# Designs tried in a protein design chat: VH-VL binders against Protein LST7 (LST7). Part 23

Target 1, 242 residues: Protein LST7 (LST7), of Saccharomyces cerevisiae (p53237)
Amino acid sequence: MSSTVISLAHFCDKHGPRIISVTQSAEKGTLGEELLVPDYPTESYCESCLLQFPEESTRSMRCFIEDVPFITTQYSSIRYQLLNSIIKRAFSEETMIYDNMPFIFFDDLRGLNLVIGFKLYDENARGNERRYCFILTVDSRSHDDSMKMLSEHWNFIIGGFDKMIAYIKNIHKSEFLGKNKTVENNLETLNNNAFIGSYLRANKSKFGRNLVSLTDDKFLFVRIHKWNSFLLHTVMNENKLP
Short names: E, the ipSAE of ESMFold2; O, the ipSAE of OpenDDE; V2, 0.75 times the mean of E and O plus 0.25 times the DockQ between their complexes.

## First folded at step 6 (VH-VL; framework fv_anetumab)

Design b6 (from a5 with light chain S96Y; at its last look DockQ between E and O 0.51; V2 from the best seeds 0.00; counts 0 for: pae E 2.5 > 2)
Fold by OpenDDE, look of step 6:
Structure b6 (fold): chain C 242 residues (1-242), chain A 119 residues (1-119), chain B 111 residues (1-111)
Amino acid sequence: as target 1 above (242 residues)
Amino acid sequence: QVELVQSGAEVKKPGESLKISCKGSGYSFTSYWIGWVRQAPGKGLEWMGIIYPGDSDTRYSPSFQGQVTISADKSISTAYLQWSSLKASDTAMYYCARQPYEFGWFDPWGQGTLVTVSS
Amino acid sequence: DIALTQPASVSGSPGQSITISCTGTSSDVGTYNYVSWYQQHPGKAPKLMIYEVSKRPSGVSNRFSGSKSGNTASLTISGLQAEDEADYYCSSYTDYDTLVVFGGGTKLTVL
């Protein structure tokens, strides 16, 4: 079982911090069946919380890199509580994690976590913004080893996340501008401004919206899966943490 | 202005059923949680549970699970707290309050509903 | 019942600064910035004074401020006024079965 995982989380208007996807690796030569999640009722999820693949019936994605299975699911079947705790803490520090600024925290329970946050404009969201973060979690009790790994792969890891975030922002912007040509200035403002308290004071009806919809990219989560898998594989091959 | 208005004081006997209400106005009722908080006479605040009126998702404190029922009617922007069988120990002030998300703070609060249960 | 620990009472003279502590654990106050403070006058509903440790709602006096260190959150009231006499409750999210927990409350007396 891999000690390193990558999660995509968001701040749900209804639920608060929620996981959208988790990418994990299993042991080489296996199928990683233990990482798969059972069928779950999607009706219990709000639209913004849902992991959506091009095929509607698909709830997970698996690929193999050098005979190592990588699996992306809505949640981690084996690290559910841990990751939920991590994202709650991450978003509790939200003032520090937006605009692609890396935020690192470590504790004995949650291991080492690298968080990179970003925001997307959405008029259907409270405060007209959706908040997201990518989280690299090293589930290891060895702080020194985790930090060493992170340091050795810093540019690669940060670069990877930056590319993913940039892609998401770009396609979102394109989608948004295609529909609303007059609001180009608002997107820039959102990216440059800190979170304002008015976010929580909005009184208009707001609705959940999925990233696929926000970006008009049906393959977005497939791309994220591939990127995460590649990132994990690269980091893991160079530094095997206990 | 965002406001929560609760139903009036109740005087009941042990064993009786009761349903009190909390009506929200000035905001999207279906987009925020409503929480219930108990305060026994001379005592502190106790979190009972919360409901999301948009889909009736409900969460209870372990101490109140099975003891009360929280519900909502979004058509009239009203949340409810009800007992099937009241006990003397249920005597308290009950507050409803708006919550922006599952782990958020409470603001604003209703004015409270005093429930007195005595034989 | 799981509760956050507050002093039973604090007192101060007008114009002074007082601090009310709220002590939890690493499963609540110590880990998350989900601490809120409420003011309650006798016979009245609680009022939100501070949320997310240190944020002040609109309409709340800047005399009220919040902070935390370790497992302890603090509410500071500067320039104490007679109207500040009330009960104060802290609250936080918790990893325990109870999602929201309140402190036992602190009675503030203005001398």
Scores: ipSAE 0.716, ipTM 0.868, lowest interface PAE 0.9, mean pLDDT 88
Fold by ESMFold2, look of step 6:
Structure b6 (fold): chain C 242 residues (1-242), chain A 119 residues (1-119), chain B 111 residues (1-111)
Amino acid sequence: as target 1 above (242 residues)
Amino acid sequence: QVELVQSGAEVKKPGESLKISCKGSGYSFTSYWIGWVRQAPGKGLEWMGIIYPGDSDTRYSPSFQGQVTISADKSISTAYLQWSSLKASDTAMYYCARQPYEFGWFDPWGQGTLVTVSS
Amino acid sequence: DIALTQPASVSGSPGQSITISCTGTSSDVGTYNYVSWYQQHPGKAPKLMIYEVSKRPSGVSNRFSGSKSGNTASLTISGLQAEDEADYYCSSYTDYDTLVVFGGGTKLTVL
């Protein structure tokens, strides 16, 4: 009677931990409409925190795998109090070192959570980095049952997250290096002058940037939705014993 | 290097208005929250509220909602705490302090502004 | 609903170690690592001593350390010195609506 969700979260320079997207399943044979989020105004959302699909008015994405609906949305913190609590704990853990090493935490309220963090370079971010994590949450009161499920699927779950993270980091690196090729070459050949110019142009104001912008991939969240849906379906399918 | 410098002590009468200031330097002023903390004579620290100067997003403690106004002028790297009508009970030391996020620790603190309200 | 409880006073002799407690709930102290500690000498602004439960900012003596057990955070001062005599406050954020809360403060007396 447990449920499993996958979250993508980041550490916003303004807000601290914030959910960007959540992927959930609904009952087989339904349309999962209770999980869809109605249209909502986005002017109050931080640019870096916003879930962005290619179609401007789209706030949710849904797919079906073997008649099971999978839905990815972004919810306000009020509606996702438990998930908000989970990400606050995840980003506060001393063991999150952002090198693709997963860690796990559990308690009776928040269930079992598997966390993998990663970083992207961004000169517009505090410390020139933006911090993210994927979290798989098993909402179950039984620690032993949740740990058994995770241990049986460990390699598959970690491999799936590793693939997602590698894609994001590689596309971001390619976009960053492409846009900054002249600056990089100038730093190599015009040491003090390039350094002085870069230092003087240092941005006094920092601002948020969306993952779509950081990767120049308008379909990024569609890909994440599909990857998370496949991962969830596989884990849930093996837990549906006869 | 990172500093918060507050305006000087104030002596006021009940019913007067007041606006005290907190100027930040040595960091990106628009990228950090500024909080205000009250300390009545001989008493503890009381959180009043915070502002994010980059977009003026402002949050108040329920105890101070409607009692004060928190604002900022990012062009001069300055945050403000203001009263439209002071009461004798507003006599206190007022500190500003920087926070790295919507939550997080307070560092640095301003030196404080003593406000004395008496007839 | 959510409050941080500190003893009103503690005392110790030079050279001793003392501990100041800060007790909250699982929604502030127990689960998350956002507790911070401040030292305030008379007539001075507070100074950050410990953040994120146990981390020490640069310029703070390693005689100051922080820890947490259950719903109680602790500030420990080893090798107590006369200049440690001050008021000490803990602080955290509430889980439910992100309100900042301070403990009531602890007056440390060096005998």
Scores: ipSAE 0.476, ipTM 0.757, lowest interface PAE 2.5, mean pLDDT 83
ESMFold2 (binder alone), look of step 6: mean pLDDT 93; pTM 0.948

## First folded at step 7 (VH-VL; framework fv_anetumab)

Design c1 (from b5 with heavy chain W105Y P108Y; at its last look DockQ between E and O 0.52; V2 from the best seeds 0.00; counts 0 for: pae E 2.5 > 2)
Fold by ESMFold2, look of step 7:
Structure c1 (fold): chain C 242 residues (1-242), chain A 119 residues (1-119), chain B 111 residues (1-111)
Amino acid sequence: as target 1 above (242 residues)
Amino acid sequence: QVELVQSGAEVKKPGESLKISCKGSGYRFTSYWIGWVRQAPGKGLEWMGIIYPGDSDTRYSPSFQGQVTISADKSISTAYLQWSSLKASDTAMYYCARQPYEFGYFDYWGQGTLVTVSS
Amino acid sequence: DIALTQPASVSGSPGQSITISCTGTSSDVGTYNYVSWYQQHPGKAPKLMIYEVSKRPSGVSNRFSGSKSGNTASLTISGLQAEDEADYYCSSYTDSDTLVVFGGGTKLTVL
C-alpha cells in the first residue's frame, strides 16, 4: 500500500467496518498498472459495501494529475490488513461523533490517521442511518514528520473532506426530496423520522443501499475518485512525506 | 424486548441426530447474526459459529467445522444447531446469542439448551 | 495464534475494587477495539457487561468499567457486592479462521 492514501469507509449492518474505496498514487511517469484491480472477489460484499462505477465490469478508476497516476479501488480487507485495522479503530473511537468533526489518531501500527465521519438517513439501515467516514492515512515512520505534514495541510484536507461530504449529503437530500415539488416547505419536516422514512421507502429497495443509489448519482464514485486524487496530489506534491 | 428462546433439554445416545432451536423476537431477526456457543460441564465458553439469517451466510469456528450444521428459517425467526451423529463429548450446554455484526460482541443470549449424550 | 489469557480466579471483599485481566496479542486485543466482557452466574446464561473495550450497555451498573493497555484488556468492578460473584469471560475478534475467541474465564469470589 502507498504511504499516503485517502479512504472512504462505512459501518455495514452485516459486516461492521468495511472499506468502500481507497485512493492512492503511483510513481510519476508510470501508468500505475500495478495498483489496478480489474477483477476481485465480491461475494463478501453487500450492496451497501460495494464500490460501483457506471460500467459494471469496472473495478478500478485511474486518472492522471501532472503525470502522476491516481488509482481508486476497493480491496478486500484481508489484502489490506492495515486498512482493516484502521477502519475498525476509526469506527470504534469514542470521539467519532459523525457530525463532520475531525479527529486524529497515531500509533506505531496504524500511522497517522485523520478521520471525518458523517451519517446519511436510510430507512432500510439499522437505526435508519448509515455511518461513513473519509480517512487520510499517512503510514510514516516519523511521528514528527507526519504531524508536520498534517499541520501544514490541516485546513486544506479538512475543507476538502467537508466539501465532498456536503456534496454527498446535499444530493442525498435532493434525491430524497426530488419527487416533492415543494422542497422548501418539506425541509423542516426532513428531521421528522416518520416522514423521511416513508419517502425513502417509496423510492428505495428493501435491502441496504449503495451510496450511488442513496444519491441517485451513477457517477458518484468517479467524483469521489477525482476529488480524492486532487486532495492527495496537492498534499504529496508540496511535501517530503510519501 | 429482545428475546431468544431455545428449545428444551435433550437426552440422547451416541450416534443419534439432534436439531435444537433458537427463536428470536422483539427485533428484525434477519438483520442480526445468531451465534452458537458451547459450554461443556464445568468448562468455559467456546464460540462455535454464526449465521446471518437474512441470507444464510454461515461461518464456523475451525474446531467445529464439519462437526455441526448451523441453519435458520427466517419465516419463523428461528436459528438451528444440528448434529447428524452425536458423540458423548457433545454433552454440554448450548447457547444462542445475537451479534449485531460479523465480529464484536453478543448483546442478548438465549437461556441455553442442555444436551446430554450418554448410554 | 495465541488465545486470550485470564487469571483462573480473583477475590475481593465487599466494597473493594478488583480488576480482571484479559491478555492476547496485537492481532486480537492490541489491534482492535472490540473486546467484550460477559458475566455468568452458576446455571445462568452469560450477560454482556462491557463491549468495544469500555462501553456499557443500558441496564449494567456503572460499577463495571473496561479499559485496554497494549495487548491487555481489563474489567474493573468497583464497590464489590455479593451478587458480583460469578465467572467472567472476555472475548475479542481475530482475523484468523476463528472470528470470535473467548478467554478461559475468571472466577470472582466475593469474600
Scores: ipSAE 0.453, ipTM 0.745, lowest interface PAE 2.5, mean pLDDT 82
Fold by OpenDDE, look of step 7:
Structure c1 (fold): chain C 242 residues (1-242), chain A 119 residues (1-119), chain B 111 residues (1-111)
Amino acid sequence: as target 1 above (242 residues)
Amino acid sequence: QVELVQSGAEVKKPGESLKISCKGSGYRFTSYWIGWVRQAPGKGLEWMGIIYPGDSDTRYSPSFQGQVTISADKSISTAYLQWSSLKASDTAMYYCARQPYEFGYFDYWGQGTLVTVSS
Amino acid sequence: DIALTQPASVSGSPGQSITISCTGTSSDVGTYNYVSWYQQHPGKAPKLMIYEVSKRPSGVSNRFSGSKSGNTASLTISGLQAEDEADYYCSSYTDSDTLVVFGGGTKLTVL
């Protein structure tokens, strides 16, 4: 059965391409516990890589839509290697376009992947920007089936990611402007212009910041979880892919 | 300007301990990885391992795991490579190099430290 | 063990273009665009010439270019000059416990 996954990834100043969160669905009628408690060695995460939920001790989130469990974790225990490979490839592509321009790639190993990137201004980051991407992964060897699904739900999927990205950008902007009124022009420039920063150019004192910090929204990942769950549920129900 | 300066050449005997250094300047030392690369005489480059001075996160090549210790003192922007007991086979040029991210490239290199181990 | 394979030596005349290949496996060069090239003159430290397959650091001549096809990365030096005579090493990320691997090196001789 082809599994569809939505991931949030970023290019970490320390680690390079890293997964921040993975939203997965489990079998209907189950609790999906195998996804909640990853039996996989934890990698070292820096501050910028952290998935943070309001409950400090919680590293995963679960919800149910029509008796289907949806689970978000820092990484997928089942698809750890695959997803890592996917994000590394995604960020290695020079043609990757940020600001809601979708990038699609397919191969027999990684399946079909839709990538939408975005940037957030941060003076504490290399190049004064944090780079992120949402990735829809269809883990299938059938290119035709995957592409068909994607085509049929294209507007919905893209619209969904766009809305999410817009939300993140808006709250980040609000947070940023609240703290740094003098740098409003730089934020606008980053949002409107192509990638201008390089990790090689930044020699200033930099430290990690996660998305919660950047947006001042402690519920951000809850929102992302709910949104991703909704997207997955909708796509999965309509494509009852056997 | 980014610069990595390594300690001077060493002549040692088998069984002796050794610690060589690499001092970074011209950049935020704690925000970049430092790697060590070995080059035996007339041979190619060998990746040994890397350290992130900001939190002392360290990765070793399996070939060098347990054979050497990589460390850093961020207060003086210095990384170290050390042996508890040198072997003749440790005779080589050792380079430190800056690495932007965990599996990235080496963009700046030290001048190298020649270590000679002979009886 | 994941290994990058380079030719032992290549040669060219001044003004010519030469290419050095670096062949890996699907777990390294073939999978990611994290290939780098280093130039090393005798008795000197390596110098980064190309990173991420085709990107040039500041100060590196535009005569140096990088590409990749399948599991093979290539360094091309156009307009070969005497000063280009050196050893060249490719490097790549790997998914193994060895995060970084170097090729065996290629000696470039300018005739």
Scores: ipSAE 0.721, ipTM 0.857, lowest interface PAE 0.8, mean pLDDT 87
ESMFold2 (binder alone), look of step 7: mean pLDDT 92; pTM 0.943

Design c2 (from b5 with heavy chain S31D; at its last look DockQ between E and O 0.63; V2 from the best seeds 0.73)
Fold by OpenDDE, fold request of step 9:
Structure c2 (fold): chain C 242 residues (1-242), chain A 119 residues (1-119), chain B 111 residues (1-111)
Amino acid sequence: as target 1 above (242 residues)
Amino acid sequence: QVELVQSGAEVKKPGESLKISCKGSGYRFTDYWIGWVRQAPGKGLEWMGIIYPGDSDTRYSPSFQGQVTISADKSISTAYLQWSSLKASDTAMYYCARQPYEFGWFDPWGQGTLVTVSS
Amino acid sequence: DIALTQPASVSGSPGQSITISCTGTSSDVGTYNYVSWYQQHPGKAPKLMIYEVSKRPSGVSNRFSGSKSGNTASLTISGLQAEDEADYYCSSYTDSDTLVVFGGGTKLTVL
């Protein structure tokens, strides 16, 4: 099992920090079935937390790159506690900036984690913002090895996340402007505003919205899966080379 | 103004059942958690559990699991804490408080309900 | 029972600065910044003073501040006033089956 994982998480208005998706890799030559999650009712999830694929019955996505399986699921069946702890810590960090600035933290339990946060404007969210982050986790107790890997692939990893975030922001913006033509000039400013202060005031009707809804892209999580798989594969292959 | 108003003080005997209430106002009651906190006389605060009135999702402290029942009626913006059989050790002040998320901070607090259980 | 550790009592004179500590573990205060502080006057309900380690809600005096180092969160009250005499409780998220844990409380006396 690969020690490197990519997660998408958000700060749910109901639950706090929660994972939306996890992309993991299995051993070469296997099907990675151990990474699949059992069937679960999607109705049991908060709308904002929901991983949604184009096919309603699909709960996971799998692809193979050079005979290595990559699996994306709503949660990790084997790293559930670990990843939940990681995202809770990530969202609690004072250095968390939602302007695509990466930050890193490491500890013996949670390994090395690279976090990139971003915000999307949503009037139906508490504070009119939804907060997200991508997290690359190296599940290793070796700080040096993990940092070396991260350093060697820094630009590639950051570039990949930036690309994904930019895409999400762009399609969200397009969807938003399509519905709200009069607010075109304020969207960027709204996305960068601090969540602090309005958190406790809920005077407007608020409800959950997932990223597919926010972006009007039913294939969004397919794209994320592909990007994550590619990133993981690239990082993994280069580390195997002596 | 966001406010939680709790039901009045209760004097009960061991073995009796009790249900106390916490009514929220000034905000969307279904969008925030309600937590219950116990404070025995002269003692500290103890987290009991929480409920999300929007869907009645409920969490209990292990110490209170099975000992109490937390419920809510969103139609009247009210949360409840109930005992099927009170014990003398249940004598305490009980507070409800609003939480923004599942393990968030408590704000505001209700005024508290004093429950006295004596033979 | 998992509890955060607070000093039983602290005291100070008017105008002084005092600090109340809240010590947890790597499963709570040491890892996460979900620490809150509450003030409780005798016979009254607790009041939120600090949330998420250092954030102050509206209406709370700027004399109250919060910080964290290692496994210990701290509440600092500057310019101590008679009205600050109360019990203070810290709380934190925890990885345990208990989602939220409170400290034992600290009685602050203004001399």
Scores: ipSAE 0.895, ipTM 0.950, lowest interface PAE 0.5, mean pLDDT 91
Fold by ESMFold2, look of step 7:
Structure c2 (fold): chain C 242 residues (1-242), chain A 119 residues (1-119), chain B 111 residues (1-111)
Amino acid sequence: as target 1 above (242 residues)
Amino acid sequence: QVELVQSGAEVKKPGESLKISCKGSGYRFTDYWIGWVRQAPGKGLEWMGIIYPGDSDTRYSPSFQGQVTISADKSISTAYLQWSSLKASDTAMYYCARQPYEFGWFDPWGQGTLVTVSS
Amino acid sequence: DIALTQPASVSGSPGQSITISCTGTSSDVGTYNYVSWYQQHPGKAPKLMIYEVSKRPSGVSNRFSGSKSGNTASLTISGLQAEDEADYYCSSYTDSDTLVVFGGGTKLTVL
């Protein structure tokens, strides 16, 4: 069972910090089926918090890299409480200002955590923005070994998170420009009238939105799964952590 | 201006039922939690539970689970705290307060509803 | 073990600075930055003074500031004034089924 995981989390307008997805590995040579979560209740999940794969009944995603299974789920059955604590701490840190600059925190319970926060504009969100982060967690008692692994892989991990964040921001920007282009075209047809629509849009309803909706990409979480699995595999394969 | 206005003081006998109210104004009522806090005479503050009026998602402190009912009517921007059978130990000031997320800070607070239960 | 510990009372003279402590554990104040402070005058509802350890809501005097170190959060009131005489409560997120807990309260007396 691997001590290293990657989480995607957000600060939900309703719930506060919530995990959207967790990517983790199982023992090489196994199928990792104990990490799959094919059936769990979703009644308390809001749209913005929910992990959404293209096939609506799919709750877990698995791939294999050199016989190591990598699984992405809404929550870790093994580490749920620990990871939940980690994101609550991460979003409360003063350096979490969503400026795409990485930061680190460590304690004996939560291990070493590398965090990059980012924002997406959304007029349906409180404050017109939705706040996210990716977190690499090294769940280990060996602080020195965790720091050594992180320092040896720093550029790779940061570069990997930066690329995925840039991808998400870019396809969100494209979706946003497409939506606003349509609105601007409608406003241009009303140029001889007052811009009443602009005022009404400023008072738009607030509700949760999924990252799939914000990007118009039904495969977004599959891409995140595959990318995070690649990042984890590289770190684990090239690092002899305790 | 964001405001929570509570119903007036109540004097009751043990065994009677009671429902007190908390009406929000100056903000979108369905976008925030409403929490209930008890303060017994001369004592500190005690969290009782919360409701999200947008979907009626309701959570209770273990000390109050099954002892009270928290509800809301979003069409009139009002939350409620209800007892089916009051006890003398329920004598307290009861506040509602707005919370931005399920464990967020409390701002603003209602003026409080004093509930007195005696024979 | 989810109680937050505050001194029962503190006192100070007008113009002085005073600090009220709120001590928790690594399950709350020591780990998370979700500490709030409330002022309550006799017969009145509590009022939010500080949230998220050190943030001040609009309309609250900059004489009020918050900080934390280790398992202890602190509310500091500078330039003490007679109207600051009140009860002060801290609160924090905690890793429990209660989610938020309050301290026992501190009576501030302005001499």
Scores: ipSAE 0.766, ipTM 0.887, lowest interface PAE 0.9, mean pLDDT 86
ESMFold2 (binder alone), look of step 7: mean pLDDT 93; pTM 0.947
OpenDDE, look of step 7: ipSAE 0.725; ipTM 0.863
ESMFold2, fold request of step 9: ipSAE 0.719, 0.741, 0.766; ipTM 0.869, 0.867, 0.891
ESMFold2 (binder alone), fold request of step 9: mean pLDDT 93, 93, 93; pTM 0.945, 0.947, 0.947
OpenDDE, fold request of step 9: ipSAE 0.886, 0.892; ipTM 0.948, 0.950
ESMFold2, look of step 9: ipSAE 0.751; ipTM 0.880
ESMFold2 (binder alone), look of step 9: mean pLDDT 93; pTM 0.949
OpenDDE, look of step 9: ipSAE 0.805; ipTM 0.897
ESMFold2, look of step 15: ipSAE 0.750; ipTM 0.881
ESMFold2 (binder alone), look of step 15: mean pLDDT 93; pTM 0.947
OpenDDE, look of step 15: ipSAE 0.777; ipTM 0.879

